# Ledger of designs, part 17: VH-VL binders against Protein PLASTID MOVEMENT IMPAIRED 1 (PMI1)

Target 1, 154 residues: Protein PLASTID MOVEMENT IMPAIRED 1 (PMI1), of Arabidopsis thaliana (Mouse-ear cress) (q9c8e6r131to284)
Amino acid sequence: LVRIGMQKLSCLLSVEVVAAQNLPASMNGLRLGVCVRKKETKDGAVQTMPCRVSQGSADFEETLFIKCHVYYSPANGKGSPAKFEARPFLFYLFAVDAKELEFGRHVVDLSELIQESVEKMNYEGARVRQWDMNWGLSGKAKGGELALKLGFQI

## First folded at step 5 (VH-VL)

Design c13 (framework fv_bermekimab)
Fold by ESMFold2-Fast, scan of step 5:
Structure c13 (fold): chain C 154 residues (1-154), chain A 122 residues (1-122), chain B 107 residues (1-107)
Amino acid sequence: as target 1 above (154 residues)
Amino acid sequence: QVQLVESGGGVVQPGRSLRLSCTASGFTFSSYGMHWVRQAPGKGLEWVAVISYDGSNKYYAESVKGRFTISRDNSKNILFLQMDSLRLEDTAVYYCARDQITIFGEYYMDVWGQGTLVTFSS
Amino acid sequence: DIQMTQSPSSVSASVGDRVTITCRASQGISSWLAWYQQKPGKAPKLLIYAASSLQSGVPSRFSGSGSGSDFTLTISSLQPEDFATYYCQQADSFPYTFGGGTKVEHK
């Protein structure tokens, strides 16, 4: 309805979960996972396999894929680039055996990644394919970082 | 209605220069990126160059870089290809083509001219 | 440059046949690939863009599939007007490159 005049793009979001690192010694032995979901719903959430913290890090080295649709208005002949409807995803670290613990949350809008890729193509003749993310953690994991590599495919 | 017409091709001698033109009609020329694509007799398509709608960005195939220059005059709806230091390997039908901008800004060529032949005398 | 390898170079086919043409990129290009049709003495015609999107006015018997480095153009039931040469073209980065072409000819 609200997307009248927009086209639908089938998109695959890829999330390479590298590691949670520089974690406090109190986190050693804990099993961690990383969850990615659409911000507006818990349906279709994906998560890594549990990874145990050893010597201050949990090295996931796992890629998650989420299939979704992104709505957009195509580029026009007046020099306007394509316009994308926001498509936010929520990312967070969790402890398998202590789900009450919060380590912080991050939102990434897939539509902004797509738009940046389009702008890069127009400016430099090549697309951005991968975004390196390094997020500071909070709570019991304060001082630690979550390292991810984001990408998308159409 | 929408039409592209190439001109300026002909018989030339190696080492000389030639300028091709492509005249657009039936659409807002200044709103579209434009390409040159060539095809040697009996061979496949080879992309040559592209120019953005406002002329600010240009890209070339490695085989022509430094020898060919793409340009446009939006006030006259004309696309140009200046070909310097011509070689026998440049023998081809040269097509101009209009791009179709997609969601990722990549250029797909949806409207083509009939082509103009560039060949060499004995 | 990204190299585009197209196979086969030639296909002998009859009206009503299913024809498949493949195109391989030397590196990943996501879905940024187009297919063109060219008849002798004529300019090329855009058939498919973004690997699988059918250009307006093109018959539904044409379809494209694939992503990454391997792509296929399919003609589900070959018609007399489909005997032509077909080309793939990557739109991932400049310079743009074409495949070598596949000639669909009469058996």
Scores: ipSAE 0.019, ipTM 0.627, lowest interface PAE 6.3, mean pLDDT 87

Design c14 (framework fv_bermekimab)
Fold by ESMFold2-Fast, scan of step 5:
Order: sequence, then structure tokens, then C-alpha cells
Structure c14 (fold): chain C 154 residues (1-154), chain A 122 residues (1-122), chain B 107 residues (1-107)
Amino acid sequence: as target 1 above (154 residues)
Amino acid sequence: QVQLVESGGGVVQPGRSLRLSCTASGFTFSSYGMHWVRQAPGKGLEWVAVISYDGSNKYYAESVKGRFTISRDNSKNILFLQMDSLRLEDTAVYYCAREGITIFGEYYMDVWGQGTLVTFSS
Amino acid sequence: DIQMTQSPSSVSASVGDRVTITCRASQGISSWLAWYQQKPGKAPKLLIYAASSLQSGVPSRFSGSGSGSDFTLTISSLQPEDFATYYCQQADSFPYTFGGGTKVEHK
């Protein structure tokens, strides 16, 4: 498997897992974790340490790092930026002691974050390096939300 | 560690041909675009040609278009410049250089060889 | 072709001086400008890329600024090893073009 016509960019995805919050009272006492993985494979998945829900929240305050490659086509020399191949990551909350529970899944394409950063730099002169995310939870955690801060380094 | 070494320069007569080589080491040659830049004695830098990382795209300065051909052999980490119909105006030190690019699309030449001199006799 | 006009062509300076070199493109090139240093008998060395980004290993006394058509390279406090010729280069479109160079000489 050879990527013909593409260059490789070494990238570090950072995921600051802030909290799962505004959880229903029925969630109190459960140990929760947050998992981040490449969408196409479970290999190399990273997850937070378990955090127990207390008074409607689990305050993880932990940063996860995932090293990966993003492939791109070089710019054509007429001032257009490089084109990036999709690099989707899957995020989800899970219960350590109740793995059958589903709280929703969210996909973020790292190539889109890179593209947005490139566009902001080219048009506004400012590099976007952090994205604040608040995702609504489902299932037994319906009404709650997962708060994260995403970033990348090259 | 990261190094580019030019060779093939020398004394030549007008109208003749010469092939320059640039051997790369210490990095993944096949991932980078490569440039040739020349400098006439006592003069400034003049861009000559570029070849994409896979060899599919090439561009030339107007002064050498139709006479010079840039090529590469990624299996041997070698860049070439075939120079045909040489003129006195082609007298210069020829440098090969590696193309860097930011994720924001800004190009630059971050690694350069020490150059090889092309000059004319008689 | 994009013409790069560099000024001055030469400057006489002493160690400790602040040196400013300017580069003007004949049309807008965004931030696609690099600065190189060349010492006699040696290959050029990259100093600044993307108009203002300092190449790793280059001393912090070197800085670049500008966007669009007007750019500057500044050496805040000239050191003995900084006496050299400096070139700007646009990478907006082919053919790539260099400025004519600025020679920083001893007084």
C-alpha cells in the first residue's frame, strides 16, 4: 500500500477532556471514561482514567494525545493551499462497569481542523489551534453534555 | 546528517551538453520537491527549475526553457539537471535545494548543496 | 513574472548596529516570502520563511515582517558573523524570483 502523489504530515492530536456534566441523578456513582480512536480501527485507541460521577458531573480534567499521520497533496504553485486526505476520529463516553450503555458517538475529522486553521491563517492572519466542543449526550445520560477542547501540533 | 551534494560541473564549450547530479542523504527524498538555483560569478541568485516530489510536475525559468530538463530518481535519491545547447550566459555555480512547505502552504528552500561550477573554455 | 526589488544594494555597518533590509514584490504575494543569508564561497542558508517565521537554529536577532507586497528583514544587533549578502525570494507563483541581494559590509 503506497500513497502515490501524497506527502505525509506528522501530527499530534490533543484532546483535553474537561467534564461530562449536567448528568441525570441516575448516573451518580457510575465510573465513566472517554475514548478517542481512529474511526477505521480500534487499534491505538486512547482513553481517560475512570472518573466517578458526583452531583451530576464527572470532572476528568485529563489530556489525551494521539500521534498520527495526515496525508496531503502539495499546493499547485498558484497560491492554493495543500489538500488534505480525511482523517476522522471517533469520540465517545463509556461506563466502566456498564459497558452495554451507549451515550452517543461523535466524529471529528482532523483534516477539517487543519484546513480551518490554514484558511484562517491565509485570510485573517490568525492561526486557530484550539476548538471548544460541547456535545449532547444520549441514552441514560440524556440531558447531559461532554465538554472537550481539541487541538493539534505538527 | 541531512545533506545535498552536487556533481557534474566543469569546463564546457558553447553549444555542448552537460548533466548535473545532486545526491540526497539523511531524509526521505521522495517526499520533497527539489529545485535548481544558479548564481553567476559576482551576481545574485537565479531560480532555474523545480520538480515535484513524484516527478510528475516540472517548471522552468524562461531563460532555460527548452534547453534544460530537470528529472529525478527516487530509488537512488538523485536529482538531475540535463543542460543542452549551453551558452556563455549559463556560467554559474549551480545549487540544488530541498523544498519545504508549511501546513499553511508557504514554500521555502531549507536545505542547500554546496554547489557545482559550470564555466566555459576557449 | 513577479519582480522582487530589494534595497539597499549594500549597507556599511558596525557590530551592534540595527540593520533593516527591504523587499518589494511587483504584485501581492501574501506571506509567501523567504529570506536567505549567503556568505562568500558558501551556499545560501534559510533564515526566515512565510515572511516572519524564524528557521530553527537561526538567532533571535533576525526577524521578518510584512505581507502583500512590502517586506523587511531586521537584524537587531549585528554580530561579526552576520556580514554577508541577504536575499528575499517569492514563492507565490512560478517562476520563483529572488531579490537582487543586499550586501552587509564592515564600515
Scores: ipSAE 0.006, ipTM 0.532, lowest interface PAE 9.5, mean pLDDT 85

Design c15 (framework fv_bermekimab)
Fold by ESMFold2-Fast, scan of step 5:
Structure c15 (fold): chain C 154 residues (1-154), chain A 124 residues (1-124), chain B 107 residues (1-107)
Amino acid sequence: as target 1 above (154 residues)
Amino acid sequence: QVQLVESGGGVVQPGRSLRLSCTASGFTFSSYGMHWVRQAPGKGLEWVAVISYDGSNKYYAESVKGRFTISRDNSKNILFLQMDSLRLEDTAVYYCARDQGSITIFGEYYMDVWGQGTLVTFSS
Amino acid sequence: DIQMTQSPSSVSASVGDRVTITCRASQGISSWLAWYQQKPGKAPKLLIYAASSLQSGVPSRFSGSGSGSDFTLTISSLQPEDFATYYCQQADSFPYTFGGGTKVEHK
C-alpha cells in the first residue's frame, strides 16, 4: 500500500497528570504512577514519578511528553478537510509495589484531538489545544478518579 | 521542580580519564532519554552523546566514539559520561540535557531541560 | 551527517528591532528542528521545537517557521534580555548537529 499524497505531521503529546483522587482508604500508603504509551507498543512509554497515596489522593502534578508522527491527507482545493490516520495512546494508573493490580485503562486517539482542534479553528476561529480529562477508576480504586490535562503541539 | 546538576569537571592532563555525573530531580528520570552536549571556550554547541530511557541504546559523535561512554543509573537518578584518553580538543563546558521523551534508534528529539554545565580543562 | 548552516554569524541590533535568523539543513529534516537561546555563562534554553512550536514560558515575540531544509527564527521586537547567541539544532537523525550560532549584539 502506497501512501500517495499522505503527509507526515510531527506531534508532541503533552499529558499533565494532576491527581488520582477520592481513593478508598485501602489504597492509602500505596505508591502510584501513571503510564502513557502508544496502544500497540511499549516503546516510547513514559510514566510519572511514583506518588504515595495520602488521605485518599496522590497528587502527581507532573507533565509527560511523547513525540510521534501522525499521517494525514491534506485538505484539497475543493473544500475537503484534512483527514488524519488513527494514532491511539493508552493511559493507565498502576501501583509501583503491586503491579498486578488493574485500575482501568483509557484510550485516546491523538488524531481525533488534532481533528477536533482543526474543526474548531475552521468553525469558531479558535483552536482547542487542551482537554481536561477525568475518568473513573476501577478495581481496588473503584470510586476514585484520575485527573489529566491533554494537549498537543505540531 | 525539574533540575539537572552536573559534577566531576576539573583540570586534567592529556591522556587521563574523568567521569562526569548529572543528578536529576523533580521528574521520572527513567522515562527520559538523556544527552551530553559540550561547548569549547568561545565556540558553538557540539552534541556529544545520547542514552535511551532504559540504557539499551546509545549514540555518540564521531569525535568521541571509542573514548567516551555514556551510562545511567535509574535507581539513583544519575547520568554519567566516562571520558577516557582525554585530548586538548576535549576542553569544554559539558552540559547534560533531558530529551523530551524516550529515544528511538532513528531519534528525533529536543533538549528541554539543561544543567548548568561543568568545565573540563587541561594543564600541561 | 546533516550539516546545519546558520546565518548571519552575528547581527547588530537595537531594542525594538525585528531580528531574523536563518538555518539551512544539508538535507530534508521535515519539521525536526529546534531553536535555543544562550546567554553568556549560562546553559542553552529551548525556545522553539518542531520548527514552529513555542516552548512553554517563552515570550510570544519569538516565532519559528519553515520545513524541509530552510528555517527561520524571528524576534518581532527585540528586548534588552534578548541579546544572546541563538542556535538551531536538527533532531532528524544521529549524530544531532547544531548550527554555528548567531550572536545578536548591541549596535
Scores: ipSAE 0.000, ipTM 0.462, lowest interface PAE 18.8, mean pLDDT 83

Design c16 (framework fv_bermekimab)
Fold by ESMFold2-Fast, scan of step 5:
Structure c16 (fold): chain C 154 residues (1-154), chain A 122 residues (1-122), chain B 107 residues (1-107)
Amino acid sequence: as target 1 above (154 residues)
Amino acid sequence: QVQLVESGGGVVQPGRSLRLSCTASGFTFSSYGMHWVRQAPGKGLEWVAVISYDGSNKYYAESVKGRFTISRDNSKNILFLQMDSLRLEDTAVYYCARGPITIFGEYYMDVWGQGTLVTFSS
Amino acid sequence: DIQMTQSPSSVSASVGDRVTITCRASQGISSWLAWYQQKPGKAPKLLIYAASSLQSGVPSRFSGSGSGSDFTLTISSLQPEDFATYYCQQADSFPYTFGGGTKVEHK
């Protein structure tokens, strides 16, 4: 990765973990957590407090914050867009008492959220403040969903 | 030397129209967004409007939306503010300001003119 | 609209003093905040943009900090030419809005 000529942006990613829902009955009673980390490293990973599955759902209702840097190249020419270095984050559900269970992994590139926010600002004069995510789960949680709300601050 | 000079202010009657101008020199006018900002006597700053470098995008404060029109002539390096349906509440010094657009779509105001006063007769 | 609240509205200070002015946004604006200085009878001057970036030609005694909703302008050692009114301004979304201003005056 060559960052010559790139500028650094300090960013705070916010992850409102709403719920893991529509879970199979076999999941009832398990304690679940949601982990968020930079895709390339386990360092700085954050996770929710454990939440027990009841009636097919684990209602976390917890917001996670993760600090990071995003690198970008200045815009060139009239109306030319800024170029952002990819900044992917990995999201996954895990079982506290059954770490061998895998429920799928989801990647969101923060640079794409930033670009979308900038484009909306340039076109409509207002930024996107929140992204609602609802991802299908796999493995023992197949048929269930993980609901999150993402945001960021610069 | 970068310079902005406002003109066109004066004493007007309520309900009438006035056109303000801002002449730019010392920089490539067509590469910058431009703002109008006003300040009532003894009061704080109030943002009025912005226009993009090519005139394709314009945004207004709610207090002036539908009454004021921002425009520009890049061939003459002039910014305009057409003020229709003027109200006593529009009494202010009007500043034009240069707004370089950032990579995140903001227009900060890095160079300002000296201002032109718009006031109303009793 | 995003409301910008500055405090204090005025401060009496002496040359050499450290002066701190705060600005609070009614909602999160990331780092999209600028600080301006205005002297009586003159146009405003940009001091700081993107919350903490010092504008070219502005003395290093001026600094800005903060993100989200709470922001601070600091003058580390007040000079005679710094007696003025200071304004914050959000650039997160339109319409842009200014704080009410803070007047830095002689004791």
Scores: ipSAE 0.155, ipTM 0.724, lowest interface PAE 5.0, mean pLDDT 89

Design c19 (from pb1 with heavy chain I104M; framework fv_bermekimab)
Fold by ESMFold2-Fast, scan of step 5:
Structure c19 (fold): chain C 154 residues (1-154), chain A 123 residues (1-123), chain B 107 residues (1-107)
Amino acid sequence: as target 1 above (154 residues)
Amino acid sequence: QVQLVESGGGVVQPGRSLRLSCTASGFTFSSYGMHWVRQAPGKGLEWVAVISYDGSNKYYAESVKGRFTISRDNSKNILFLQMDSLRLEDTAVYYCARDQGITMFGEYYMDVWGQGTLVTFSS
Amino acid sequence: DIQMTQSPSSVSASVGDRVTITCRASQGISSWLAWYQQKPGKAPKLLIYAASSLQSGVPSRFSGSGSGSDFTLTISSLQPEDFATYYCQQADSFPYTFGGGTKVEHK
């Protein structure tokens, strides 16, 4: 896809997968993984090594990296402001030993993280480098949460 | 033609004030953050201050905090640097520079520079 | 404040040479680094932004690399117009800071 009139920013999205926590006792012994992919395609998806649930927790402590581009239209001489094209990523927990289980899916738009980092620098003089995410799980893992730390580099 | 032109430099005595101006043309000035950068004779570049595209946010180098004030007039396409309590170590060529400003969302890098205006001391 | 240290302070080179300039930040700055070229009596010119992105109109012989704290600017085959002083600059946090500069001069 050629985006005429748009420029691209090369980015490296980093996903530090901390843990799936406060899981029901029925989840103990299952091997879990966390998958991250571009929302629009399954190509290039990355995932953690399987981690077994013990005492209500699966402590991944693994960082995933995804290379991508964020497209934007620069400000023009006619007074139109710069605009970023959405770059959504899909995150989800899965069970290696029970593929039929669904625990919910979460979308993070990388373009919004980039904009937030820039805005924070404008207002506070320092970039946001890390976003702590703590998402409630659903299905058989209801009551549990997935803890991640997101970052990006250009 | 995208252009920045500095003015207002000159010979000053310690403790006095001076106001620099930077006139922008050839682009939508109100969409870009703007910087002031200085360079002492024979020395390297030193970042001085930045102002956001709408004038709501400003940051300064520690050496000039409380003495210098950056401001802008988007209706006239002019950037200002008000320099109070001037010191000998403020001797430099002062450049205004446009934040690369590929986005109005923040400051990154300086892609367009003026020719500079010289501030010197007589004593 | 983030301190930027450039090495070397000067380098003597001939046309056609490969020139490498390094820049070290006192703390991690991710890829929030730019390289500028300044010729005598002129304003600086942006060469590279975001550590490795070539500014529009800049010759491909210029390239940048690095992330975190250590960065490099490379000129693959020095041309007569490349004799100048080069500066790195961090854009991670305010105040912005420049390296001390590296002068590329004739042998």
Scores: ipSAE 0.405, ipTM 0.790, lowest interface PAE 2.8, mean pLDDT 88

Design c2 (from pb1 with heavy chain I104L; framework fv_bermekimab)
Fold by ESMFold2-Fast, scan of step 5:
Structure c2 (fold): chain C 154 residues (1-154), chain A 123 residues (1-123), chain B 107 residues (1-107)
Amino acid sequence: as target 1 above (154 residues)
Amino acid sequence: QVQLVESGGGVVQPGRSLRLSCTASGFTFSSYGMHWVRQAPGKGLEWVAVISYDGSNKYYAESVKGRFTISRDNSKNILFLQMDSLRLEDTAVYYCARDQGITLFGEYYMDVWGQGTLVTFSS
Amino acid sequence: DIQMTQSPSSVSASVGDRVTITCRASQGISSWLAWYQQKPGKAPKLLIYAASSLQSGVPSRFSGSGSGSDFTLTISSLQPEDFATYYCQQADSFPYTFGGGTKVEHK
């Protein structure tokens, strides 16, 4: 993709991994981790330290950071807002000693978070600092949820 | 050619009202948000208020909220600051400034400033 | 409100000196920070926006850095016209807040 007329924004994505919770009893004792990566590549992927499921939850309480770039076309004086090139990240829960298990995958586009932050400043007078995410899990963890808090720095 | 000119400042008595004006020229006024910023003699800068390009959104510093009202007339390229219940602490040079936000990606920076108009109390 | 603290309050410098001014926000503001220059009796002039972007027409000896809560304005080689007061300003949320200013003085 040709990026003529686009500017590069250096970003740091922060992912506060709170917990995998309300897990079925069959999950107790498993060591879980949460992985965050750019959707198109495993390079630069980050993951939490393993956390063992106890009483239906794995309380990670760990923050992950990923550096990246987002390309955008600046806003113009005629009312056209800035346009961002998509920057998707893939999130998923995994079992350390049972890699064949899959619990679902979630994609968040960082460019959409940045766009929302820009729009909130215009309408509410403040940047959005944090996005609370609660995603339903699937497979052996069906009925459970993954709780995260996302943020970014420019 | 891009220019902002403030007027309406003067000597007032405590408790009275003043209306400041800022006339814009050399750019499409209706496309930009506008700010008021003040500076007390010998002191630093203090942000006062902002108004969106179409006048639909306004925000104020807590020290002036409920006493000052920002408004604009896009047909005449004029920004206003209505100042009610004036206090000695309001003594300052008042600047109007243009919001750079729409030229970037929603960021509010002040790229064009007027020369300022002085508001002071009888002495 | 987000409080902006500048240091030093004043600095004595000579032409050719490297001058560094620091600004600290009371909470994280990403890169939503600007630097302004003000000469006595004049309106402020925007030097740097988005923490590190040089405003058009501003000499390249001015540079900004930092993100989050700690920011720096650097003048690589001070010129006679640079003796002025410098202010940082956060643009993260309303109300906007300015630092207390740093006066760059002769000698």
Scores: ipSAE 0.272, ipTM 0.755, lowest interface PAE 4.1, mean pLDDT 88

Design c20 (framework fv_bermekimab)
Fold by ESMFold2-Fast, scan of step 5:
Structure c20 (fold): chain C 154 residues (1-154), chain A 124 residues (1-124), chain B 107 residues (1-107)
Amino acid sequence: as target 1 above (154 residues)
Amino acid sequence: QVQLVESGGGVVQPGRSLRLSCTASGFTFSSYGMHWVRQAPGKGLEWVAVISYDGSNKYYAESVKGRFTISRDNSKNILFLQMDSLRLEDTAVYYCARDQGVTIFGEYYYMDVWGQGTLVTFSS
Amino acid sequence: DIQMTQSPSSVSASVGDRVTITCRASQGISSWLAWYQQKPGKAPKLLIYAASSLQSGVPSRFSGSGSGSDFTLTISSLQPEDFATYYCQQADSFPYTFGGGTKVEHK
């Protein structure tokens, strides 16, 4: 209930859904969507508009936004780095007209993206501007991949 | 109360060295990154340098790289800017500023607390 | 280095006016942008950070917007104490860079 000694960062997660691509011919004609949500709850889930598979791809080219908080314990003295409470988001492709189909699920922990951005800034003097993600799909979409670009704002 | 006070500015000759100090009070100095920012008379702001909370990382503006050195003494709550090979174009009010107080290891954000500034000018 | 281009360089306004200042980065900086206010003879004061977040203690008439390369600072109803010079600053990468400043002055 209480997060003693922790502070919170107000964050906006941005998910640029590029495409589901290199899909098997058997997927042509299906309407697909991509869903993003906090792993622990379906509340506040966001999804793309449906996009029909044509010639092995569904080109969404849509950006989704999710507001959230990330909790952390500040760094204390030398050798005691900041610790972030996990903030996992679940990503998955779904078929609008065939809910029984599953194409795999991918988890990205926003706290790890923030930590990586902090470390890159500290070491290289520049922030990570976006994370390019290409995840292999499973089930009927095996052989295909989901392409996303992730970012966040503090 | 949270305060930053700069000192060490004055009239110098080109090619000389000068050391600026910034004394912090009212907050845990060792938990914050610190910046130096300067402003030439009648001109805009120019970022000069930053130092991490523990002094292990430093970054500089290209115009001062190799000539200026930022450092800190966390036991005394003092930030320093050692200015070597001073040039006429280094004429400015020099401000020290605290990096925004989010307190994350290796994190740099924005400058939320500023000192009053100390003027560095040249005799000719 | 990332170049920050600020416009206009000056604007003449009256109390009660809406004032808009624009800042453009030479490359994408996400939302790593701050706005500062500086009054003559004084140190700058942080107004907005992360492009749109209002700093504690700053009046709500100040607001920031934008992401990527184009950013705007808006003062919804100018007050006498708001006549000052405003600067944008990117925090995406080192070296940090400031815009050239916008002086908000009396008509």
Scores: ipSAE 0.417, ipTM 0.741, lowest interface PAE 2.4, mean pLDDT 89

Design c21 (framework fv_bermekimab)
Fold by ESMFold2-Fast, scan of step 5:
Structure c21 (fold): chain C 154 residues (1-154), chain A 124 residues (1-124), chain B 107 residues (1-107)
Amino acid sequence: as target 1 above (154 residues)
Amino acid sequence: QVQLVESGGGVVQPGRSLRLSCTASGFTFSSYGMHWVRQAPGKGLEWVAVISYDGSNKYYAESVKGRFTISRDNSKNILFLQMDSLRLEDTAVYYCARDQGISIFGEYYGMDVWGQGTLVTFSS
Amino acid sequence: DIQMTQSPSSVSASVGDRVTITCRASQGISSWLAWYQQKPGKAPKLLIYAASSLQSGVPSRFSGSGSGSDFTLTISSLQPEDFATYYCQQADSFPYTFGGGTKVEHK
């Protein structure tokens, strides 16, 4: 009943998928995609268009948008902070024609991005709007990295 | 386009009431705290009241406390100021304004969007 | 309530001049101060928030500085459209309070 007394905040999560890079030569020629979904469900996932690995990289250069809700306990006036329920998203790389291959999974909690944005505004007077992420890959892609830029809008 | 439009001002006699309205467009009204600010002819700015994004929290300037009531209707994107027991000292242009901070996060930093103002004045 | 004392009440200046306006709070307000520009017959326009953060669309000739109780708005090179009244406003606590204003007028 943790949501009793909570309200919902409409958010747009933006995921700029930059590249999967420094990939082993054995990955050259594979078509890759990046998938983002709510951690709690396998439905409602969004994914990039396929991108072929060439010379150790797949340069997606594509932004994904996910409309979602974050539950929160409202602020109790000026100086009383709002509290946000965790809203984790799962990110992973996949091979279009070999979906049995796994390259690792990464979780980002949207509520933590919101909290950091609020804290930066309170301490520095400027809202952070973009988070640069670089995650190590595993499996056949071990030694490679996935580069993303995350943001959100209310 | 982001816009606030006030209405409801006019000529009134002392002791009467007026209800001011402020219609918002071009932004998510329900995410922001809203203010009323007034300015007497030839004088400076005076803050009047604020209301949180959901209407649950309100604060008033001491000069209007107990006489003015701020409210909002998020379904219609309208902010209100109910002004009771009006005094000559209440003569002013009344502006509605959006707080720059995101009230849902408990933020209040100043006013980034303002209406054109509506004049409240008195006759005998 | 927090009292905001603004100085000077007016300043005579020419295009190209550096203009400095000062604002003092009766108690510490950290960096929670905004600056506004108001032209005759118009609503105020936000220039600066959080003492030093320039509002989007505001020319870079405007800058703010200060923390605690002493704050300054600077216009590095006054332009014809800058002749106006400027107000500071504390956002540390409710009620919000404004300074008395500084009129920047033609020499």
Scores: ipSAE 0.039, ipTM 0.673, lowest interface PAE 6.3, mean pLDDT 89

Design c22 (from pb1 with heavy chain R98K Y109A M110F V112I; framework fv_bermekimab)
Fold by ESMFold2-Fast, scan of step 5:
Structure c22 (fold): chain C 154 residues (1-154), chain A 123 residues (1-123), chain B 107 residues (1-107)
Amino acid sequence: as target 1 above (154 residues)
Amino acid sequence: QVQLVESGGGVVQPGRSLRLSCTASGFTFSSYGMHWVRQAPGKGLEWVAVISYDGSNKYYAESVKGRFTISRDNSKNILFLQMDSLRLEDTAVYYCAKDQGITIFGEYAFDIWGQGTLVTFSS
Amino acid sequence: DIQMTQSPSSVSASVGDRVTITCRASQGISSWLAWYQQKPGKAPKLLIYAASSLQSGVPSRFSGSGSGSDFTLTISSLQPEDFATYYCQQADSFPYTFGGGTKVEHK
């Protein structure tokens, strides 16, 4: 839908990449990275520095930032709350030296994080500061998980 | 022009009631949360209360909880503060302030302020 | 409640001086902080929101910095119209709270 009547917010998504952990022993020695991008385009994609798996984990401990715009319709006099257009981001783990390997893909819609923050503020009077994400991995990393902390600023 | 105009302040006796009004113009009043902020003579700013864009949610400072009631009339673009059981410590200039943000409750700041209305006490 | 400690309470300055005002939150508030200017007999005026974003129409000599619990408002070269009281305000959670104010006055 053309964004008729919608307003635009400049937004900064922050992704604290904590670790890929509980990985199978067969993953030890591989260099891994985590990539974050808008779902619809590879332009503006960001990724962590490579981190080698040791004793079942790759501890990235790196924060990534992505600038974007989020479109919304403001609250109106007929009792409708502000509504945000979907802003999906794609997250995935990759192997630097074995790009054919896939460990799963995860989508987080930034508009849902904004709506959750709005809802918590409206009903509890406090902001959500961060979202802790723990996602199960697949493929050769099955049984492992990717740990991240998400936040945003407007 | 975008503006907020407070009225209803005056001299009152302890234990009495007073209703403040704030009339909004120049923006879509029903789209924004609204706040009351007060300032005692020669003192700093103190946040008092907030009401969501549709009036469904409200929060109050502990010092006024149970005594003050915030409300709004979106059809007339008016914000109200009903002040019951008034105390000498409630002496202040009362400002209405518009929430900057896009949500039902506050974003970062108050971007539009009224001129203030004085509430004070006689002997 | 989140307490906002503002320092100094007053500062004597001359036109052309660099003025720095600090604000400390009793807990982390991310970037949910605003700065206001208030002149005698007037309502406060928004200067900075989101800790570092300059409000439209505010001169570029005003700047804000900080995140978490420590914040700073800087006036790079004080002008005659800048003698006023300045307040910080947190918008992380209700109740919203203001700092005690910093009065910037003539030497």
Scores: ipSAE 0.135, ipTM 0.681, lowest interface PAE 4.8, mean pLDDT 88

